# VHH binders against DExH-box ATP-dependent RNA helicase DExH16, mitochondrial (SUV3): the designs that were tried, part 12

Target 1, 187 residues: DExH-box ATP-dependent RNA helicase DExH16, mitochondrial (SUV3), of Arabidopsis thaliana (Mouse-ear cress) (q9smx1r213to399)
Amino acid sequence: LVEDILKVTGDDVEVHTYERLSPLVPLKVPVSSVSSIKTGDCLVTFSRKDIYAYKKTIERAGKHLCSVVYGSLPPETRTAQATRFNDETNDFDVLVASDAIGMGLNLNISRIIFSTLQKYDGSETRDLTVSEIKQIAGRAGRFQSKFPIGEVTCLHKEDLPLLHSSLKSPSPILERAGLFPTFDLLS
Short names: E, the ipSAE of ESMFold2; O, the ipSAE of OpenDDE; V2, 0.75 times the mean of E and O plus 0.25 times the DockQ between their complexes.

## First folded at step 12 (VHH; framework vhh_sonelokimab_d1)

Design p2 (from m2 with Y56H; at its last look DockQ between E and O 0.44; V2 from the best seeds 0.00; counts 0 for: pae E 2.9 > 2)
Fold by ESMFold2, look of step 12:
Structure p2 (fold): chain B 187 residues (1-187), chain A 122 residues (1-122)
Amino acid sequence: as target 1 above (187 residues)
Amino acid sequence: DVQLVESGGGLVQPGGSLRLSCAASGFTFSEYDVGWFRQAPGKEREFIGAISWSGHDTWYAVSEKGRFTISRDNSKNTLYLQMNSLRPEDTAVYYCAAGEYSDYLDFESDYWGQGTLVTVSS
């Protein structure tokens, strides 16, 4: 109905639509070697040094080039990296990124691969929370993208049980919201 | 046995162009990220930019973007810096380095050249 109205009012009308949540498929097999990296993969790690180390490892295998995204990149650079990853006309078809992926970017990610389920949080190294795991994993797959169905796995088989259990758990934020009034939602 | 030898420095007029070369020997050049730095008299050494081992990525200090171009030829073990629209403030000793790019403007150098002087003066 909204499309009909916009068509009647003429050309050059900006159409606003909301992205739908895409299905997310937790895989049972890790990405245990560089040869298993494929187009549309996003390898998630939590240090800038590791981002560049993984990029070099993947690129040295000779099948893929990697864009990088992390929080301390200048905005222009972050946008250029995202554009390069989304662009099917070049060989930069893999992303190596921090948990800051997608906060201000549209990224056509097919599969999220956790390099680790721990991160340095500014003071100590800690496990990722269930909420963090769900938010990162949920960036795989995009409505109206090349990869509408998202996949998620790990580099290491020993991390898979925690990944899977975390994806089944209720969000701590969602549980907390169920205990309090919805005043913020009503304002 | 490791050597990085810069060349192509000299006197150039403002607005001119200059191409620096850095010849590498004694190590597997194609396995290293490589970059350019400069040091003006009385100033700290500053990063200009770097290019990845494969040549597919470049990183530049923001102030130099658009005037300087970094390239490499792994078959000749050579790193290049093309400098255009040169200004008197570009006067410095220019160094090449081989190492690892670990952050957007943070190049960790394993090997350094001796430098080549660029003087921009009328």
Scores: ipSAE 0.386, ipTM 0.715, lowest interface PAE 2.9, mean pLDDT 80
Fold by OpenDDE, look of step 12:
Structure p2 (fold): chain B 187 residues (1-187), chain A 122 residues (1-122)
Amino acid sequence: as target 1 above (187 residues)
Amino acid sequence: DVQLVESGGGLVQPGGSLRLSCAASGFTFSEYDVGWFRQAPGKEREFIGAISWSGHDTWYAVSEKGRFTISRDNSKNTLYLQMNSLRPEDTAVYYCAAGEYSDYLDFESDYWGQGTLVTVSS
């Protein structure tokens, strides 16, 4: 078990890495339109404003409703959002989230879509690290689940090279670690 | 001119119910998240709950969850607050607010109503 701390919209998020038991397929084309959004998609972005902006955009299209997950949400709210997203009996079949999806939430994500591969880390806007990209991308697909094969892509084609190169790169050594309450402790 | 006009306030006995309305005009109501606040005498204004522009999402203050219900009718540009099991401590001026951006943590209001007084007393 590898623990990593990521800052999301100024919040600290504890990320756990696990061995992947299911294939992850990086797509060669972006999701370039809202109409291309599909059930099980998780659109990843790194600000609350963007999360809700995308949620609104997606919902305006009238095909999907969105749950949201970001680090600053109360644990009970995050759990409720995750549960709603996983609930096949409702229309909330799309998730708009930050890298908080790595907070130990049980999320049935089919496809990760990076809205951007840059984020503000508290001091500057930077590219996501290889580790960050892999950690987030790795949330797509679950072994012995509805989505046994995960997919990952971007909204913008210009981000695809960084995505692909990152996924092909070896995982770097954890640079930052700290004590942070686990999701279970926060719940 | 932008207007939010609350109505439905009044005197009610403990355990009673009351339904407040907020009529909006002067802006595109259906594009805004809207919510309810209240302010008791000598206390700070507190958040009650809000509903998203589409009406698909609602969120409430923990203290009010289950007792108050927020709804909206975009065709009527109206926000509602159903209050049940009212208590004396619910006595306050109740305000409706509208904002383009709000979430489960923050409600950034662009517009406020004048408020309607709710008094819960025996």
Scores: ipSAE 0.750, ipTM 0.869, lowest interface PAE 0.7, mean pLDDT 90
ESMFold2 (binder alone), look of step 12: mean pLDDT 83; pTM 0.836

Design p3 (from m2 with D33E; at its last look DockQ between E and O 0.24; V2 from the best seeds 0.00; counts 0 for: pae O 8.8 > 2)
Fold by ESMFold2, look of step 12:
Structure p3 (fold): chain B 187 residues (1-187), chain A 122 residues (1-122)
Amino acid sequence: as target 1 above (187 residues)
Amino acid sequence: DVQLVESGGGLVQPGGSLRLSCAASGFTFSEYEVGWFRQAPGKEREFIGAISWSGYDTWYAVSEKGRFTISRDNSKNTLYLQMNSLRPEDTAVYYCAAGEYSDYLDFESDYWGQGTLVTVSS
């Protein structure tokens, strides 16, 4: 990946090594039912009220307990929630979270499920950008984890086209390069 | 006939401990988030903490870190508040509440208790 960047852009461009050590698989079928939630799922939503509503709904089905992560959660609590989700010995095997999961937390996520591809940005409700979708979806799967192959899908079939088109789009930095050989692996 | 009844309030010396109970009836207790609030004289009612419907998650106001413990017993339809290292500023009427939503600083209450007075002084 380093050599491809250097050949396209010449000597004056900073070299970035872009590695994804585990595949990301965009699923063609939505998760339409709570019964289809499985261990290692992260359901992504964008309001605190919805996070706790989904947590309760999933837990009342009786198969999983949920940890929560979101940006306004106190930092120590956010870390404790992530640790509990990663701990394979307890029943807290599902995560309900905001886009804060894209901000460097260590989370052993098997499958990202978008509850919506829209978020409120402080002024209006808008679609997630390609970059936001890739950053969030790319949290699924980790080399040398329980979930080496990451999956991503939506709750609603209507969101799948935007999800899939976003995952196939080049990032802004990669659009400058234009020749990245592993385009299918970009998250 | 929804009812939440607090008990266990009273006079306690600074540094002491007190355990409050809240007995629930008239609704499916095990399906509700439940929590504790307090109101000191001349002040607004404030959130202390809550515990999830299953009892596996608790949420506390930052100021109550480590001194207060919330628990529930769904078989007895009872919510508890264990208060340790009590201070004069903990003097308040303590209320239990039940609702469908809580987080670290907020609780959408459907039902309230009548309150129990806790007084911390020498």
Scores: ipSAE 0.424, ipTM 0.731, lowest interface PAE 2.7, mean pLDDT 81
Fold by OpenDDE, look of step 12:
Structure p3 (fold): chain B 187 residues (1-187), chain A 122 residues (1-122)
Amino acid sequence: as target 1 above (187 residues)
Amino acid sequence: DVQLVESGGGLVQPGGSLRLSCAASGFTFSEYEVGWFRQAPGKEREFIGAISWSGYDTWYAVSEKGRFTISRDNSKNTLYLQMNSLRPEDTAVYYCAAGEYSDYLDFESDYWGQGTLVTVSS
């Protein structure tokens, strides 16, 4: 058994432990349109502006409502958003989120969709690291849930090579605070 | 000419309730996320909460403690703040703000109202 300790920093510091027991499947095709969005999808991006832009775009299509998760939300709000997303009795069946999905939230994500594989790190825009990609991708699928098999893909086909190469790469030593599962352990 | 006009402020006793309104004009209200802020005397302006353009999503500061509820009516270009169980520490000027995205709902918001005073006192 491999346990991951995720440290969430907000108003309060919280520690959560996670274990992955479900497989992850990298897809060879992108999600190229809003119409291809489906229940349980989590679209990942790395700015609040983009999060709400995608939310608006998805919701305007009239098929899904979106919950949102990003780091600057109050912890209780993030929890509420997560709960809403996980609630099968409502129409909020899509999540638009930042890498905050890896910050101690229990999310029933079927498929991770990277809107981009680049982010601003406070100094420059850079490619996501292998660890970042694996950690985010690893949020797809949940053992003994509605989505026992996780999927991961990109919004743009040009990002697929980096996604696939990253997932196949050995997991580097994590420099982030806390313990995170390596892709090898998650698969 | 863009305008946000708060109303509904006044004097209320502790434990009382008050409903604030913010009337928007001069811009496409339904395309903006909107929210409430307040500033007490001698204190910095603080975020209360916000609501998405669609009205489906709301988020609040921890300090509201579930006492405040934000809603909007896009057909009326109006933002609301329902305040319950008011306390003396809630005394402040309450401001309405509008931004294209939630990340603009701060001191860099696109539009601000002039504010309405809420005084909670026995």
Scores: ipSAE 0.009, ipTM 0.262, lowest interface PAE 8.8, mean pLDDT 85
ESMFold2 (binder alone), look of step 12: mean pLDDT 79; pTM 0.804

## First folded at step 13 (VHH; framework vhh_sonelokimab_d1)

Design q1 (from p2 with L105F; at its last look DockQ between E and O 0.43; V2 from the best seeds 0.00; counts 0 for: pae E 3.7 > 2)
Fold by OpenDDE, look of step 13:
Structure q1 (fold): chain B 187 residues (1-187), chain A 122 residues (1-122)
Amino acid sequence: as target 1 above (187 residues)
Amino acid sequence: DVQLVESGGGLVQPGGSLRLSCAASGFTFSEYDVGWFRQAPGKEREFIGAISWSGHDTWYAVSEKGRFTISRDNSKNTLYLQMNSLRPEDTAVYYCAAGEYSDYFDFESDYWGQGTLVTVSS
């Protein structure tokens, strides 16, 4: 589809397809408590308020400090936050983030934890698409990195069926594309 | 009753330094993000910086980074603003604020102080 669009506009496109080289393991149990948070975890949520709420909750437990990443952060700030999260010399070993983790940031994530599999899309609250779930989950683990095996799970057990079914499903064929505001442009 | 009371304002010469304090009462100070704002005559209130409830995170307006330092003492329920290399354009009423949550570009304050005047003039 993208190629077709670009053909119309006359632009040259180089399409790169990447195959995941490291395994991703969907967990059968949720991370149901703050005490179960561990180094390298990335808690994914879809509002700024929730991001900072979870950050506070995690930090109050006294075992981890959190960096944050979301789309409306200044690029320099996002980079700094990512760097801090990746820095093994500090205690900021947990990340609370939106789907902005898919923006090409270098993040050493061990485990993705979905706080929810629903988000407000500007009109209604809806389930994440298979593509969205896969894109986010795919940020866990990196080949030849500190975390060669990625894990993915949820905070709530009721979200596990959707997570598992989505990860087992083939990616949908892209039939249309458009420019939309990012979903993490939240007040 | 919730109170935020700023102090330390006054007249200072350009290039001088000033340390503002904000004393909080009537709420659990250690659970709130707190920050500083200022408003010059005829201008909108502008964000200066903030510090997280735990003190582990601070963020500043780009224009003020390096000159101003924010700190807090939760044992004293006090927020501080160290201002160095003051300029005439820093003349404003300075306000402290407390909010349950804040981030780098948005501070939803639940509580505000009455403000303290800082005048930078030769």
Scores: ipSAE 0.640, ipTM 0.821, lowest interface PAE 0.9, mean pLDDT 88
Fold by ESMFold2, look of step 13:
Structure q1 (fold): chain B 187 residues (1-187), chain A 122 residues (1-122)
Amino acid sequence: as target 1 above (187 residues)
Amino acid sequence: DVQLVESGGGLVQPGGSLRLSCAASGFTFSEYDVGWFRQAPGKEREFIGAISWSGHDTWYAVSEKGRFTISRDNSKNTLYLQMNSLRPEDTAVYYCAAGEYSDYFDFESDYWGQGTLVTVSS
C-alpha cells in the first residue's frame, strides 16, 4: 500500500516540483481579536517596534507566549527563536515575525496572519507585491507535519480582498482513501 | 510617585558574588518590562539585561553572558540581579529601570532608580 501511494504521489510531485505540496487555505474571516489567536499562528508585521508590541499584546491575553523572528536578529538568536517555536514542550506556541521568516528557517506554522499588507521599503510606504504575499503566505503548513493544511488571513477585514486577489496556488496533490490524486480534483 | 529602589550593593573581593534587589512602587510592576544598567566612573551608562513583564523572557548584553542572572518576583514587586565571578571592572553604580517597550537590542526606560554602588577591589 505505501509503495503504491509513493509511486502515484511521486509522479505527481515530479510534474509539480515547483509547486507546494500542502494546501494553503485563504480564510474569509480576519483575526480581529487576541481571543482568536491559536497555537501555530505566525503574525507578520514589518517593524521591530510592532513585533514587540504585538508580542506583548498577545501574551497579556494569558493563553500564549510568543517567539520573535526578524532580519536584524543575530543568526544564532533567530535559530533559537525558531527552535523554541517548533518545540511542542513549551508555551511559546505563537510567532510574531517579519518577512524574514523566509531566511532558511524551519518553522512549523499553521496559520499566517498579516497585520498589514503594506511595508516601508526604505523610501516609501507601499503595498506588498503579489510575490511577497505569496512567499510569506506559503510558509503556512507542511506536508506530514502537525499542520499539514496551511491557513492565511489578516488582522483587518479591509486587507482580505488584496490578500485573496494576490494568492494563486497550484493545486496540491490530495490524499484519498483510494491512494492517488487526480488532476480534475486538483485543478 | 513612581519609585525604584536598588539595594544589595557594597564592597566585594574579586571572584565574589552579590545579589542586587530593586523594589518597585507607585506603578503596576507586573505590567512593565524591567532591567539593569550600570555606570562606571567616567563612562556612559550601559545596558546589562532585562526581563519581560511576565518573567518568561530574559535577555542580556553580549558582554555579560554567563556571569549575571536576572529574575523578578511580581508578588513582591521586586527585580533581582545575581552577579557571580565579580571582577574589578564590574565596579559601577547599578540602576534598575522599567519600561513598556523592550527590544533585544536595547531597553527604552520610562522609570529609573537612584542606583546602588558595587565596588570590586583587588
Scores: ipSAE 0.303, ipTM 0.655, lowest interface PAE 3.7, mean pLDDT 79
ESMFold2 (binder alone), look of step 13: mean pLDDT 82; pTM 0.833

Design q2 (from p1 with S30D; at its last fold request DockQ between E and O 0.55; V2 from the best seeds 0.66)
Fold by ESMFold2, fold request of step 19:
Structure q2 (fold): chain B 187 residues (1-187), chain A 122 residues (1-122)
Amino acid sequence: as target 1 above (187 residues)
Amino acid sequence: DVQLVESGGGLVQPGGSLRLSCAASGFTFDEYDVGWFRQAPGKEREFIGAISWSGRDTWYAVSEKGRFTISRDNSKNTLYLQMNSLRPEDTAVYYCAAGEYSDYLDFESDYWGQGTLVTVSS
């Protein structure tokens, strides 16, 4: 009975699957120490305090300088930080950032490193959703950029199973929206 | 025991230059970000800019128009402010400050200097 109503109304939702133009490689090895940080890394964390704490920790090791991006930065400052990170002529070759990196900023990221898979959302600390993980991880690598192959991993090996399972899941946003890219794992 | 002592203030004509110094003692200077603030009489203290503990990252208030340059010499435990093209609006007491965990939007000061007066007038 309900089937007939749906068939005559023609309420179809089309689903489009788009092949990612640049590969995203989930790594099996965590970045457990500062010595494993390299040029083009973006360390993702979810509080302003932690962003500056990680920046200082990385810089004290003496190998890198860090740009920062987070949601409460003024737009002109965010743009300057992104430009500095993308600019190969200076030593600011690592990024420490929040999920604001998914908000239309052009960032040439080689590897996304999740410091945690939890965030404070304004009322409670919670796990990142699959969609949040995919959107953040998908910022690594860009077709026809200096980092055409993107990598993603975590600081802590304990987070790797959730990262990998999230990247294998179909995107809820893709299925509801119908016209958004999906993530391919390893190819 | 901790001291931050500014020097180099004084009277200067519009268009002139001054270099302020801030001598630090009683703490591990090269573990702190350091910066400059100023306060005109009857106004709130305002941030000018800062330089990181290593001297390799420098940032300025958005309103600064490139007339001021911050530097530090960790071997002398000294912070500097080079001020060029001075204007009467730059008249203020200038303070140095040190903070162990400052960020670009909030220079959190652990220590303050007593200040040095800069007067720009004909």
Scores: ipSAE 0.599, ipTM 0.817, lowest interface PAE 1.6, mean pLDDT 82
Fold by OpenDDE, fold request of step 19:
Structure q2 (fold): chain B 187 residues (1-187), chain A 122 residues (1-122)
Amino acid sequence: as target 1 above (187 residues)
Amino acid sequence: DVQLVESGGGLVQPGGSLRLSCAASGFTFDEYDVGWFRQAPGKEREFIGAISWSGRDTWYAVSEKGRFTISRDNSKNTLYLQMNSLRPEDTAVYYCAAGEYSDYLDFESDYWGQGTLVTVSS
């Protein structure tokens, strides 16, 4: 049993520490189509426009509805979205979110899907750091939950090598707060 | 030609109710999110709420008040705004809007209606 400690800093400068007691499985294949989306999936992207574009695309397939989470949402709205996503009595069983999924929200995520592993940091488009990738990926799966084993993959196969190499890294150190601006600043 | 035509506005007493309608034509209605705005005299236009293309998701700026409800009928290409417990400060021109990719914080509209006047007065 591998224990991973993830320190997450939200857009509101809150620091949260999470201890991972369940496995995280990096998948060898991407989610290549909307039809491959499953209950409990969280698609991660880094712009408001993309969040709602993906939400619409997924919902138009007719199998899922999507909740959304990103930093500029009011706290009560984020909480409501998280609650809706976790509620098994409704059809909102997919989440489209930014890195704000680490902002102290209780999210029952089965699988993380990176729409991209690159981000514009205000000056250039760069690869996500190892710590950024691990912090986001670490939100998949939860010990003694409906999804005890987390999965992580990408939307595009060309991103899989970076995902896999990053997850093999021994460093769980949080570098996000010092490396890229909050979602609100990029919106 | 794209058209959004509001109706149902008028004079109502405080505490009263009113239902507005917005009839859409000239575009594929069920591919667009639609919403309501209002503009009072001397004030900026403000967002009231919106509903997703499917009608399955709604979001409001005035959700804390719980007085307004938005719905749609895609078979009729119509958007509705049910207003209850109306107050004098609700007096404004009410507009419907359509946007292909609206979001919870910033509804980016592609099309606007001409507006319908709602006056709340004793």
Scores: ipSAE 0.785, ipTM 0.888, lowest interface PAE 0.6, mean pLDDT 90
ESMFold2, look of step 13: ipSAE 0.559; ipTM 0.796
ESMFold2 (binder alone), look of step 13: mean pLDDT 82; pTM 0.826
OpenDDE, look of step 13: ipSAE 0.730; ipTM 0.867
ESMFold2, look of step 16: ipSAE 0.513; ipTM 0.777
ESMFold2 (binder alone), look of step 16: mean pLDDT 83; pTM 0.842
OpenDDE, look of step 16: ipSAE 0.154; ipTM 0.578
ESMFold2, fold request of step 19: ipSAE 0.555, 0.576; ipTM 0.783, 0.808
ESMFold2 (binder alone), fold request of step 19: mean pLDDT 84, 84, 83; pTM 0.841, 0.842, 0.841
OpenDDE, fold request of step 19: ipSAE 0.651, 0.782; ipTM 0.832, 0.886

Design q3 (from p2 with S109Y; at its last look DockQ between E and O 0.43; V2 from the best seeds 0.00; counts 0 for: pae E 4.9 > 2)
Fold by OpenDDE, look of step 13:
Structure q3 (fold): chain B 187 residues (1-187), chain A 122 residues (1-122)
Amino acid sequence: as target 1 above (187 residues)
Amino acid sequence: DVQLVESGGGLVQPGGSLRLSCAASGFTFSEYDVGWFRQAPGKEREFIGAISWSGHDTWYAVSEKGRFTISRDNSKNTLYLQMNSLRPEDTAVYYCAAGEYSDYLDFEYDYWGQGTLVTVSS
């Protein structure tokens, strides 16, 4: 469907299909404190402001430095941030990112942490879809990588039911597509 | 009152170097990302670079990377811009800015300085 739409608009799209070869473990407890942040963690949020706010909060604790990835970054900057995050020789061992982590970046993520399971879609704040949750969560862990087992959890325990139910649910068939404001338009 | 005061501007020959300073007051400097912008006559203000509150992160406009270096001293509430290999096209009013959050190209600034003029001419 997306390809069909883009063909009409003349845009190019690259579709990547992935088969997960490594297990993804939904955690039963949230990451409720900065002290619980670990190397390889990726905190996912959906506003630029929140990204930098969390980065600051994490770094203030003095145990981790954070790279950032979001859609409005220049491609070369995103690549640099990803490279820095993956570099085991530095202290930038945590990533704060939007759903842009799925934009063709090679990221060695151990654990995905959802700061929220809701986002503003241009008209209202809504729950993430099952597909969105799975896509993001699926970035944790990689077969034959530093983190062969991926983990996924939330900052808030109240989000865990939706996370768990989504991960257990089959992915819906895409029947409709819409255009939403890009990340850089979000506050 | 919040103040950002740039200094160090002046006339410099092409190929020369200049170090700008920005003295901050009236807010907790160490809690803010800070950056440099410039505006040439008849042109829009453009981003030069920024440095995170902690100093661990710096980012620059692609065109300026390598020639310009941004640093800060939180103990002195001061932001610096070291400019090397200056060119006539670098002639502009240079502004420092501070914001709680910033990104690469769109610095979410809360406060601005009045600017300092840098003229690169033979």
Scores: ipSAE 0.281, ipTM 0.679, lowest interface PAE 1.8, mean pLDDT 88
Fold by ESMFold2, look of step 13:
Structure q3 (fold): chain B 187 residues (1-187), chain A 122 residues (1-122)
Amino acid sequence: as target 1 above (187 residues)
Amino acid sequence: DVQLVESGGGLVQPGGSLRLSCAASGFTFSEYDVGWFRQAPGKEREFIGAISWSGHDTWYAVSEKGRFTISRDNSKNTLYLQMNSLRPEDTAVYYCAAGEYSDYLDFEYDYWGQGTLVTVSS
């Protein structure tokens, strides 16, 4: 569900409500080969094994280096990976990540690429929900960032219909606030 | 035909330094992620750290405390562990390991060395 962003200033607690102002553009063309990966891409997958497999595959093509983010990373390491991805002065210009990218990280993502629309939920492999797809896709682009217009697509053409239909089915709350809220602690 | 051979172990005084080497043969070393582990008497094997196939990424155990540094030289098929400020508690057999699967945090390695003993004692 959509929630207000909580901001803490000193000993006082202030609540600020933010709306997504930047558009999210669903692409009609998949990223079907490594040669189509570009700076600012975030390839989303749902296991540590696949994260590192895609990282190796992208890096072996010789055009990009990848940072990684997933939920079981130690917090300091996760922050360092995010900082490295955001830093335009180094070669780590692509991110390979799990759905943990939606929780408390500042990531300058230009394009979200779903490697799959399925995830293992601890017991079984299942399709992502519409809410999960919207939350992840909404991480592309950010108002007043380097990438104010976010793009989203899939690795496989066969996943595009589900991606597009999911993005067209928002709740009334999500439509008022764009696709997904951004969480940030300001002081 | 795969071999990982550790060297550089021995007796060192507390506060001293030691550099371990792991020489690799029988596989394409530059395609493998590699790591260091240790096992003290009566204890479980402990992860120390790992370095990716390209050398671009390193990982260290939370307990590492900044005293140990992992490096690799792909031109010599060799992995290194620089250990500084050694303590008696660092006494253990030190192992190197290599794996094609890159989940460094879960210790998923295909090949292991025989180990080299490091003893830190007055």
Scores: ipSAE 0.199, ipTM 0.590, lowest interface PAE 4.9, mean pLDDT 79
ESMFold2 (binder alone), look of step 13: mean pLDDT 80; pTM 0.814

